# VH-VL binders against o27280, part 262

Target 1, 266 residues: o27280
Amino acid sequence: MDSMNVPEVLEIKRIVEESESVKTFIFSWDFRREVRPGQFVMVWDFRDEKPMSVSLIDPVRSEIGISIRRVGEFTDRVHGLSEGDLLGIRGPYGRGFELMGRDILLVGGGIGMAPLAALADEATARGMRVDALVAARTADELLFLDRLEAAGVNISTCTDDGSCGFKGFAHERLLTLEENHDMAAVCGPEPMMFQVMRILDERDVPAQLSLERYMKCAVGICGQCCLDDTGFRVCAEGPVFWSQELSRVREFGRYRRDPAGRRVPW

## First folded at step 10 (VH-VL)

Design Y91 (framework fv_marstacimab)
Fold by ESMFold2-Fast, scan of step 10:
Structure Y91 (fold): chain C 266 residues (1-266), chain A 118 residues (1-118), chain B 112 residues (1-112)
Amino acid sequence: as target 1 above (266 residues)
Amino acid sequence: EVQLLESGGGLVQPGGSLRLSCAASGFTFRDYAMSWVRQAPGKGLEWVSAISGRSGSTYYADSVKGRFTISRDNSKNTLYLQMNSLRAEDTAVYYCARKSHYGSFDYWGQGTMVTVSS
Amino acid sequence: QSVLTQPPSVSGAPGQRVTISCTGSSSNIGEGYDVHWYQQLPGTAPKLLIYGNTNRPSGVPDRFSGSKSGTSASLAITGLQAEDEADYYCQSYDSSLSGSKVFGGGTKLTVL
């Protein structure tokens, strides 16, 4: 198989604590293997392998960053690692974001800001105007605000509980933003992304959405990575989709599947 | 005060061409998507084409794809519709409309009549 | 018919309530897309009456109200007046039509 399908053992160069539950792990990277915002890598701790979005792409320093939220046994072990420790990295995989025009809107919820932070860096380096709507349940869960501000991004925040910025959901905040954009990029919980997509479709703003579920087979041969209505394999044909592609999927934003394959509401 | 003023309509033979213009004033034109919506005599409204504000990404109804081209000149605050290979069923009043940030058509011009007849 | 279905006509007397329905499908209103309403007085261009299902632009009386449920939306007009006689159109977005904005067929309101 291609060298992208074999894990490389890399040293953790730096760790950035983004929040109580999120850390960014930074590695030296050979940019002869291109990596784009919106792509993911498989992170291997020598016991388990999990897909993680690339959150930092820095060709000048020859570094990539991977942001990981504590949600279970694998991520708890990885969070216990220190600078100098080793992880296996395989990839990159998937379709990255495409940039067009002069102005971009980023809409991120929680850890969904991770791939959007990498995109913000590329867009600002390209000379685009970047507006970011950063959403979370509480102020403590808002991610990358300092990094976005340092990059010159215009930031709006919203929290469900009103602890920072607009009180409410991302789509409610979006309705109060009056600037138009050449494109948008959206990443976060599916119900949030569905509501945001609907508004952007009505505004004639082309939108790309990053769908991170089903990225379990990094080589793209696994049927588990498929969306029901389209047959798209998320790891091979996603995780980034144009809004027109996702609007054809009846499950997007409405249902998920449990381990038995049954429809469960969000 | 937001104003939209269409021009360029008229009588044309089947297979002919017309270019419609819409002069916009009273708002920052480049920040709004714009559309053309038509209405045949005695009939309902039909969306024809849309263009995004800054990038100029274009969208078309299936009935006009390949024949009509929407464009804009943000330096002149003007929207255009180039209509080629015109058919009798294209006969309608053509409205210029601004798309609000809520997705509605919040301001409309007075319309310009296009008649396709032999 | 149109992708969004409206009754072709409704009528009422001054002071009464009328309701105009707009019936869609799973690819438009049922998918969550907003419904907007336009009033077209005889011989004039359409004017925005309701946007985002329930919101009124400045200058639209509170006699006009919108609602949405499932795959359908409704426009209610209370305290009907002679000057309300017009054509009314609902409008939404249909994801299955590659970004198409869709209008209802229109409803002619007659004030008797």
Scores: ipSAE 0.170, ipTM 0.654, lowest interface PAE 5.4, mean pLDDT 86
Fold by OpenDDE, second read of step 11:
Structure Y91 (fold): chain C 266 residues (1-266), chain A 118 residues (1-118), chain B 112 residues (1-112)
Amino acid sequence: as target 1 above (266 residues)
Amino acid sequence: EVQLLESGGGLVQPGGSLRLSCAASGFTFRDYAMSWVRQAPGKGLEWVSAISGRSGSTYYADSVKGRFTISRDNSKNTLYLQMNSLRAEDTAVYYCARKSHYGSFDYWGQGTMVTVSS
Amino acid sequence: QSVLTQPPSVSGAPGQRVTISCTGSSSNIGEGYDVHWYQQLPGTAPKLLIYGNTNRPSGVPDRFSGSKSGTSASLAITGLQAEDEADYYCQSYDSSLSGSKVFGGGTKLTVL
């Protein structure tokens, strides 16, 4: 570990409330340090550290955004912060999304839309046509709809309870779409991603999927985020993987490992 | 009405080359992945190659990798299969097939016969 | 030899029910990929018979039905007719073969 991995203490410039459980924290960023959609940073609240995807990349304003869902003690503390408060940020880390072609499909579930929102901004800025399938359990959990719409993204929504858009799961809605895009980017609950990947494979659509695993070091040393069979480190070789890579990963869509290394089913 | 019409089949010597074409009509060609499927005389169906609708991503069976090249011209609604270094075991009726959004082959051409023989 | 295993032949009398099995593995049917079925009449190109495990294209009689469970799929034909005499193939996707589309070996159905 070197000085490059020392968290930079940054002031929260702005907080955007995305939903009841999700906030986006905006920071000033020196873009001499490049950041790509799909990459993550380690967020340090001076007690604990957690990996978070970058959801906003704004070189014009020299800002980045990190969207955080309130799901535990760490995120509870972070959600209690105000503008002007401090957080430690180190990174970015990991492999981000690649863009190719003219037409791109984004499939996101819940907080999984965070990195996809950043990707959408880049894609639209490049003049690409972007279709986004945004999925959530309920309408109030759908993220970034206004932002995506403003960017020119064609949005389809899907909710488990039918409170907005298609009633059902993302993969079910995907089956009703009749276009084959040049590329797809997927992020959300792993069971969702597994099903979506299957469909995209069947359609011969190149797909990239962002995985979530327990990450401790973020630099490929500790091995806690290693995937079975392949030895892929989510923090180093990922978190973005091609579907062909994930097809080699036995645990994908089936189980993950907890901090103790035990198998935990999805 | 969806139509697929193969052409280009014929007799060729081992080591030779042949280019197959498939003319498509009756649907938005670029929105569908296309595949070649072959059937040796008296044998079953074997998937040969596929190409995505828009990205141009190509896929090949191991048996033809390095020898066959699938391509498409969406402006002409035509699918191609360039076959090089042909072998006797490549002898088959070659079908072009549209791949549905369910991953099935929902429409097939009549097929064109390729015979590789000395 | 085929990734998906089918019986080489089945037979039935007119009016009877016959089933054709398609046995795969954890890398294709067992992984959740859909199974499709094709009918090939003698001297003709294959025709899509069942897609997405259970769905019938327009024009396919409801006598034909598909099912999937575990690592296997099945095609059932009720009220067997003389015109049903053909070869039947199952097809799926296999993630272990570099994303290959895979067919069964085919089943010859004879109507007695």
Scores: ipSAE 0.573, ipTM 0.843, lowest interface PAE 1.1, mean pLDDT 94

Design Y92 (framework fv_marstacimab)
Fold by ESMFold2-Fast, scan of step 10:
Structure Y92 (fold): chain C 266 residues (1-266), chain A 118 residues (1-118), chain B 112 residues (1-112)
Amino acid sequence: as target 1 above (266 residues)
Amino acid sequence: EVQLLESGGGLVQPGGSLRLSCAASGFTFRDYAMSWVRQAPGKGLEWVSAISARGGSTYYADSVKGRFTISRDNSKNTLYLQMNSLRAEDTAVYYCARKSHYGSFDYWGQGTMVTVSS
Amino acid sequence: QSVLTQPPSVSGAPGQRVTISCTGSSSNIGEGYDVHWYQQLPGTAPKLLIYGNTNRPSGVPDRFSGSKSGTSASLAITGLQAEDEADYYCQSYDSSLSGSKVFGGGTKLTVL
């Protein structure tokens, strides 16, 4: 089905404060326009538009949610909005997660838990066993723990400073987990995703990874969101990729590109 | 306790087909990825194919892609390798191997000999 | 033609130390993938000797040890015994070969 390329002006129905830096904005949604975990929308504040992952998909209430971290001018303006205010939403765009097998491991870092929270809801609704490794710098930056617990997800936490759960990085915690899974889904900082992918590759656990880095255009019209070596357009072929696809990309986990195409170290 | 037993090897002519089986016992088969590793006479080890724990993903060495198919039946604790369009270069002992959670091949079968010759 | 390079042979006398190298590249060992080592006694299937660069399975004597640095790994055998005469293989994962597990060419250890 054709995707909408013109923003719809939607009313903010509800705002959930996930942390001091993250809010989820909830909108009524007509599910005749399909949306799946792992897809993103373009959020327009009538000045700028930015890509944001869909973090809640609720057909029963006819709602979608979009989680936004405060990191700059655009997100500061959006965080200043209230219930009843309007935003433009264009999309959804991108390839969503595919689910297979009986159990799934979710590995999320920071705001990367947003698309994984939506995936957890779908996986549990399908009767899958869901284990989530939720990573952040500190305990107060861990996201969606209440939603995951309510869904029946088995949660492990990991913080850089040791303030909650395992002290260390997500990949270090993963090395101490002994259970294997039919598949994994990973989203977070690219260096974290690279380390996690490496471990899952060695274990023959098929993994899907969501690249939330620079995405400028949807529906395959933009050439600026390409990966080295493969020519993948993140907004057309991604943002979700299988680990086999990413393991051949020299850029992944080593450097990124700014809007001018220059290499920027992680 | 952990045991892997290969069968189905033998002599086949070039262009022929053969199906290998590996019977697993002593562990929860469905929780482990499995591989086939071969060794030509007097040569080293070569990884051939792998399958994820529940069979949702399969992997192949370039030398066998399009000719070999790996599969498993978790209800029977059995791993399979269907080998088609066999070549003289496929002559080897074929080992069934279990992939540990640490990425190593922690248990190996005794191997089954496949000879492709006229 | 192996992606991981090992010396084809190494020799030592009983009681001596020998080391077997495994040289990779940036797409395998250099990328951070673990190195595992296997011992193959004459006429037998391979047996896991070292996993995860440095770890020994139950039953493997402590005179066997592994290490990894940069793009290379090494297997060290101290107090060499006649029973150690075997072929030794390193194994890792290579990201440039989608889904591929790679073995070294093997090293024949002769105990003199």
Scores: ipSAE 0.185, ipTM 0.652, lowest interface PAE 5.2, mean pLDDT 85
Fold by OpenDDE, second read of step 11:
Structure Y92 (fold): chain C 266 residues (1-266), chain A 118 residues (1-118), chain B 112 residues (1-112)
Amino acid sequence: as target 1 above (266 residues)
Amino acid sequence: EVQLLESGGGLVQPGGSLRLSCAASGFTFRDYAMSWVRQAPGKGLEWVSAISARGGSTYYADSVKGRFTISRDNSKNTLYLQMNSLRAEDTAVYYCARKSHYGSFDYWGQGTMVTVSS
Amino acid sequence: QSVLTQPPSVSGAPGQRVTISCTGSSSNIGEGYDVHWYQQLPGTAPKLLIYGNTNRPSGVPDRFSGSKSGTSASLAITGLQAEDEADYYCQSYDSSLSGSKVFGGGTKLTVL
């Protein structure tokens, strides 16, 4: 493969603890290599490699941030690292979000807020009005609230247990909001995204949704992240898709493929 | 009170053009997507076109794509439908309808009649 | 021809219960999109009757009710009154038609 796909060994510049289970790792970045919100990088801990969304893009400081949720062996190892430690980073890969219009709506669930936080920064920098619906199971799992507020984002929260904001799911909270936007960006659990997409479709709000699938190569050759019917590769044609593209994807919101290629229900 | 008032309908020859307007009042116009829905004489309802709240996106039924253009001026609280290359099958009462935040059409105008005939 | 299929006509006597069916497919009602219902009295513009499958706008009597299951929806009218004589349309969203709003063919309700 191309040398561009060789991980660059980078030092962890800073670590931000976002929540009990989420940390943001900050790296120096050469912005001659452009990175867009919604794109992902492959993170290599010299044992295993996983795709992670970029959650911070700071050309002024020449830094990027990668937010990682602790969910398994790989992320356990990464969460054990300290400032000054090394990680391999290759990328960025995939299609990022496209900004359009004047007013945008962000709908995020859990770690799904990571790429949306980066998008929020870009949108606000462009002078766009940004509303964000931030969802989580509990209040302590809500991510990036202070960061979003500081950026001038109008925030609505919802939690499954009602510990913060609206008690219920993101799509339920969305139904209570009385503004339509020029565009929406959505990222979170796929069942959430599925419900949110339908509402946005009905409201005539163009929506982009970031999918998560098992990705191995990140360059569209292995096929592990292919979506049924369409043949879309999440790593190449995505991970960001328009709602009209996803409407053609039978498995969206219904099931995914595991590393063995078997259907796994959501 | 929400009000939608259509205007611009009339008689036109095949191949001709008309521009419909819908004046909206009684609500924050810029916060709602709008649609045109038509009804041929003695027939059912047919969705024609929609436009997002801020005007960034437009949608058309296949039957009118390439011929009709939906637009809005939020500063004037007005919705428009430019109809070109009109056909006899375009003859209908055209309704302006507000799209609710639930995806329904919660308010309708009285409609304006468009007749395409030689 | 309509994406959503309704019976052309239904009838009932005053006080009776009538139902109007709206049959869709996996790309609209079956996809999970909401169904809305409209009442059109003779010579008037349509009026929203039911939204979000089951909800009634202010001013709509509780004798009107909506339901949805699978790929179909239904409008029920109890205690039928003479004033209910009208055309009724179901409406939804279809993802296979480039984001089209779709109506049923309409049902003429006659009160006997």
Scores: ipSAE 0.408, ipTM 0.786, lowest interface PAE 1.7, mean pLDDT 94

Design Y93 (framework fv_marstacimab)
Fold by ESMFold2-Fast, scan of step 10:
Structure Y93 (fold): chain C 266 residues (1-266), chain A 118 residues (1-118), chain B 112 residues (1-112)
Amino acid sequence: as target 1 above (266 residues)
Amino acid sequence: EVQLLESGGGLVQPGGSLRLSCAASGFTFRDYAMSWVRQAPGKGLEWVSAISGRGGSTYYADSVKGRFTISRDNSKNTLYLQMNSLRAEDTAVYYCAKRTHWGYFDYWGQGTMVTVSS
Amino acid sequence: QSVLTQPPSVSGAPGQRVTISCTGSSSNIGEGYDVHWYQQLPGTAPKLLIYGNTNRPSGVPDRFSGSKSGTSASLAITGLQAEDEADYYCQSYDSSLSGSKVFGGGTKLTVL
């Protein structure tokens, strides 16, 4: 517990450039402190700290990886680092994905494929059959395809612009598939996750969805973490939720909140 | 080790009914959509009907909609096609086919012949 | 009235190359849906030959290859052998047809 609350200063062992805007930072990790897919760590650059999902969990090499998309000043600074540089890491935090059954469907959009890549590794190691629907705006933003292929994952791609695979959104591609899985895991933009969840619910496929925007609440950075309708405490229950839980939340997929707490449409 | 074995075909008069069965083995039946695909003598393949793994969604070609009903019993690993109000143009070999997640039919049964004639 | 159009027949001599086209539209192949190919030997059930535009199942020789461009796909067979004499069908998905799996009309390959 205490080790989770104090940052360890770790050396960046390796950096993998996943795309123009995404890098994976790899660190040596002592697996006496277990980490599971769906969990996140706090990354400290000695000025600010931000939550980042764990995208690689490799006990054989004693490594974890953290995939970071460049979207602001903190991530710009981190992207400027090199192998051998130092970052503070504390965690893991949050509820990880639960695996059940023999087959799993992964539906990932953009950087949301990062925690799902770690889940694919665990599911494959357990002998599950893994199918992945990997979605992005363009072909250049599709992530982890080589890694998923190496793990034996059956991959389908879709891009908004049609530059790779199916032309359209993840939920539109999913509508053309009639198979059931024992479960699904979904991570990506909230509107995409909402549409995918509705289809999976109609097919009686239980799904877990990861809500990146609530990771700060899980570490107690904000006061009260509460979703509309159900009174969920993200710091206790998230960032991963079952679809049955999210289907009762009025704000999921419909609107977000600004800093004043006002509802803003997606 | 995947096997699909069709049965229930035969000769039937126009307006009659038949129920086809497909016994599946070698895979987790409930996890895959299943289809019926038919082929009239000397003609091409025509998709007839599909059912989702749990049976919650069913799909039909316009030519059979309202007359045929696809169903499955996942406890018995068996797919069914109930064919009512049969017409001469329904005469065909009916194949049971397993559909993968990515839209192709990876395994087919050997087919069962349905002949609609007087 | 197949949604996917194939030539009704093609022929070639042993050792030659033949191609079989599969022409679709914007609601199927043009929408980005994959094309799959099946071989049907006389008196037998169809067998998967190519899936996902270009992939071969184990046991299918590399003489068989698939390609896709725009609204059409093609199956190429090199080094023709007598046992290749069969009917060949392309298959895709059409978004305009209520979840329909669509087959081409089929192509009879005759090895002369």
Scores: ipSAE 0.007, ipTM 0.483, lowest interface PAE 10.1, mean pLDDT 84

Design Y94 (framework fv_marstacimab)
Fold by ESMFold2-Fast, scan of step 10:
Structure Y94 (fold): chain C 266 residues (1-266), chain A 118 residues (1-118), chain B 112 residues (1-112)
Amino acid sequence: as target 1 above (266 residues)
Amino acid sequence: EVQLLESGGGLVQPGGSLRLSCAASGFTFRDYAMSWVRQAPGKGLEWVSAISGRGGSTYYADSVKGRFTISRDNSKNTLYLQMNSLRAEDTAVYYCARKYDYGRFDYWGQGTMVTVSS
Amino acid sequence: QSVLTQPPSVSGAPGQRVTISCTGSSSNIGEGYDVHWYQQLPGTAPKLLIYGNTNRPSGVPDRFSGSKSGTSASLAITGLQAEDEADYYCQSYDSSLSGSKVFGGGTKLTVL
């Protein structure tokens, strides 16, 4: 991991409303400090600090974007900010996605599309063919469809309630898709990622999966954010892992941990 | 219903070339990764090469890297192995095998014999 | 040369129990990768016998069972029959090799 561990106070240059519950905050960025898709930053509102995936990387405009879903007090406060207001940003942190081959499948659930949107931009810029399966509970929670379409991405959608595209879950939709890819990248709820990984393994498609668990402890706490069995640290060795690595983790897709660290079934 | 049928084996001189084929039927060929596995006379199984369902990713054992090329034609339901710079130690029965769930080989062809003359 | 080590031969009488070992290392079985077993009857292609350490495909008798512990796996055959004479191969994945799929050297089972 190479990143400066000092927050830089940056002005919010632009805010894009992605949905009722998601906003992308855009900042000028000095690209002497590289950022890659799959990495995250710590966002500081001068009271609390939370990890957020980078969803836009634009060296031409010298901008990065950070997409934030409204889920609690911190994110509610950040959503209340306006252009011109200040936030502290430090990072980037974590392992980014690797691209290989000619064709890539992106499978995103909800806010998990945020890091995949940045990856889609890089993949299309490299001349790869990009197919995206975008999953959400309802149509209004599908994210980045316009941005993906503008980038030339082939889009399939699914919603739990059937309000857009296939009615069902991401893994059910994936079973109806005919083509395999040179690689895949997956980000979303862990149960979704587990089911998707199984299908991709059966098709012999190497996949990278982005885990958000333990990211809240990413602030310089070495050795504290671990997966069972392998001892991988999400903040040091993730959040992006190859499917082969995750197949060895007993915990992945089977159970989670509550705030006290106790195992709880999904 | 799943069938794999290899062909193209034969006798070839050291340094020569040979192309093996595997005709697949009874399943949606493009949805499965395929492998070649060989077995020298009286010896064990050795994985040789694998190809993803679309053909975009290929994998090779170190013993054949740079000499063998795996490919597939999904429109013809056929898997290929182009073998160049053949050596005596490449003498083996070559099996076509279908990869399934976490790397197991659930169906195998009958095999085709490749003999590299001394 | 095999990354997974099996005894070259085992033997037993009809009705007896036979166990075939498959010994790996920390880069394969020891890392948690699953073990699959194949049966090769004389003059035939290999057939999947056990997958995912313990599972049997349809049509495989319950006298065949698999297990895994530490860096090793075992195939157990109970109620041994003459029809069980075959070569048996274990297979796993090795994270330290350029190639991902590794086979054991094979074990010839003789029914006395």
Scores: ipSAE 0.007, ipTM 0.424, lowest interface PAE 13.0, mean pLDDT 82

Design Y95 (framework fv_marstacimab)
Fold by ESMFold2-Fast, scan of step 10:
Structure Y95 (fold): chain C 266 residues (1-266), chain A 118 residues (1-118), chain B 112 residues (1-112)
Amino acid sequence: as target 1 above (266 residues)
Amino acid sequence: EVQLLESGGGLVQPGGSLRLSCAASGFTFRDYAMSWVRQAPGKGLEWVSAISGRGGSTYYADSVKGRFTISRDNSKNTLYLQMNSLRAEDTAVYYCAKKGYYSHFDYWGQGTMVTVSS
Amino acid sequence: QSVLTQPPSVSGAPGQRVTISCTGSSSNIGEGYDVHWYQQLPGTAPKLLIYGNTNRPSGVPDRFSGSKSGTSASLAITGLQAEDEADYYCQSYDSSLSGSKVFGGGTKLTVL
């Protein structure tokens, strides 16, 4: 059967308000259909379908969570929904994060903390030591701090305006963190991820980075899932890539593509 | 149980050299940045140098830059400080210190005394 | 000269409260860097007392507390005991000094 490619209509069991612009929608999930941190699902509101990262994976409660930032027409409609309302969910898709070693550094910017929050839960459950650098423009946009703290994660914050933690960008804060990890996982705006990747490469820390912007096609056959220099398809090979793979992509951190395929600077 | 044990201090003439060692145990040495912090007799604490866990990055206070070299041997769980062109102002107890998650020093060695004098 | 300023000495009687200040600038505490505190008993190595502005390591009594506001931090000691007589150092990070860890000049606490 092809159940992963057919949307399942699921009831919104619970909604968590993460910030003024971000909500997590929680659904009952049958874990015979495996879900791993770093994977995404297609969310269908019966008009449009958009890719969203899985931010909560809870087999004890048999629940998954999907965190959505309000940025446009589709997300505005979804934010207007209530507990008990229905959404279509298709997936999961993509390769998830791979965990290795004894400790991990998470570097998240804005909504990029969503897949990293799920990864933090898995890493701590495996007995790994987890350090998280959580970055945002302002303190009000820092996500999942309470959840990370409850999981025993060691948290550093930075905000562009200095309203919480280090005043500056994630890569500037990372330069002041004089530690090595067996691996890192990074998700956020591509310019931030590019700068962070360069520092981690210099420190010989293998990193996995999540590129969510190219998740246009759930079946991996659309051109918008393809990276310029490598031929990777985000739906098939991504959204998670090792830093060594991304070092060959000329557009990474410099340009994005609009729906028509035109180059747009970050 | 974390332990840090410094050695290699002593009396040296101005312009001379000394190499300090710090033997570490009770934690995964390669995972943590390490620092040297010194304290002149009757004076306050001064950070001297730091090295990242794998040794890829090194940092120095301006007062020692170009004269001191920090290094580590992760296979031996040992931190080093090579001190060249020593001055009377370098006279101090030198502490080995382990970095904590908040960039604090969570564990310190007992210190080793370096005296630069004729 | 230290980039973090502490009073050179403070004193109090047993049972009293004392506060030790640590004054920085926009390039360190004011930039959002955490402040940590160390206690140094005579003839011993420094011991971690407070980290990350407010956190106490295991074994440090709740009589010791840290706070941070703007470009400054404070260490508060309540219920002073004779055993608290020591030197206290604040520590942070300074972006203007080639990205280095910085200590305050230290404060000698005398319990009269």
Scores: ipSAE 0.006, ipTM 0.421, lowest interface PAE 13.7, mean pLDDT 83

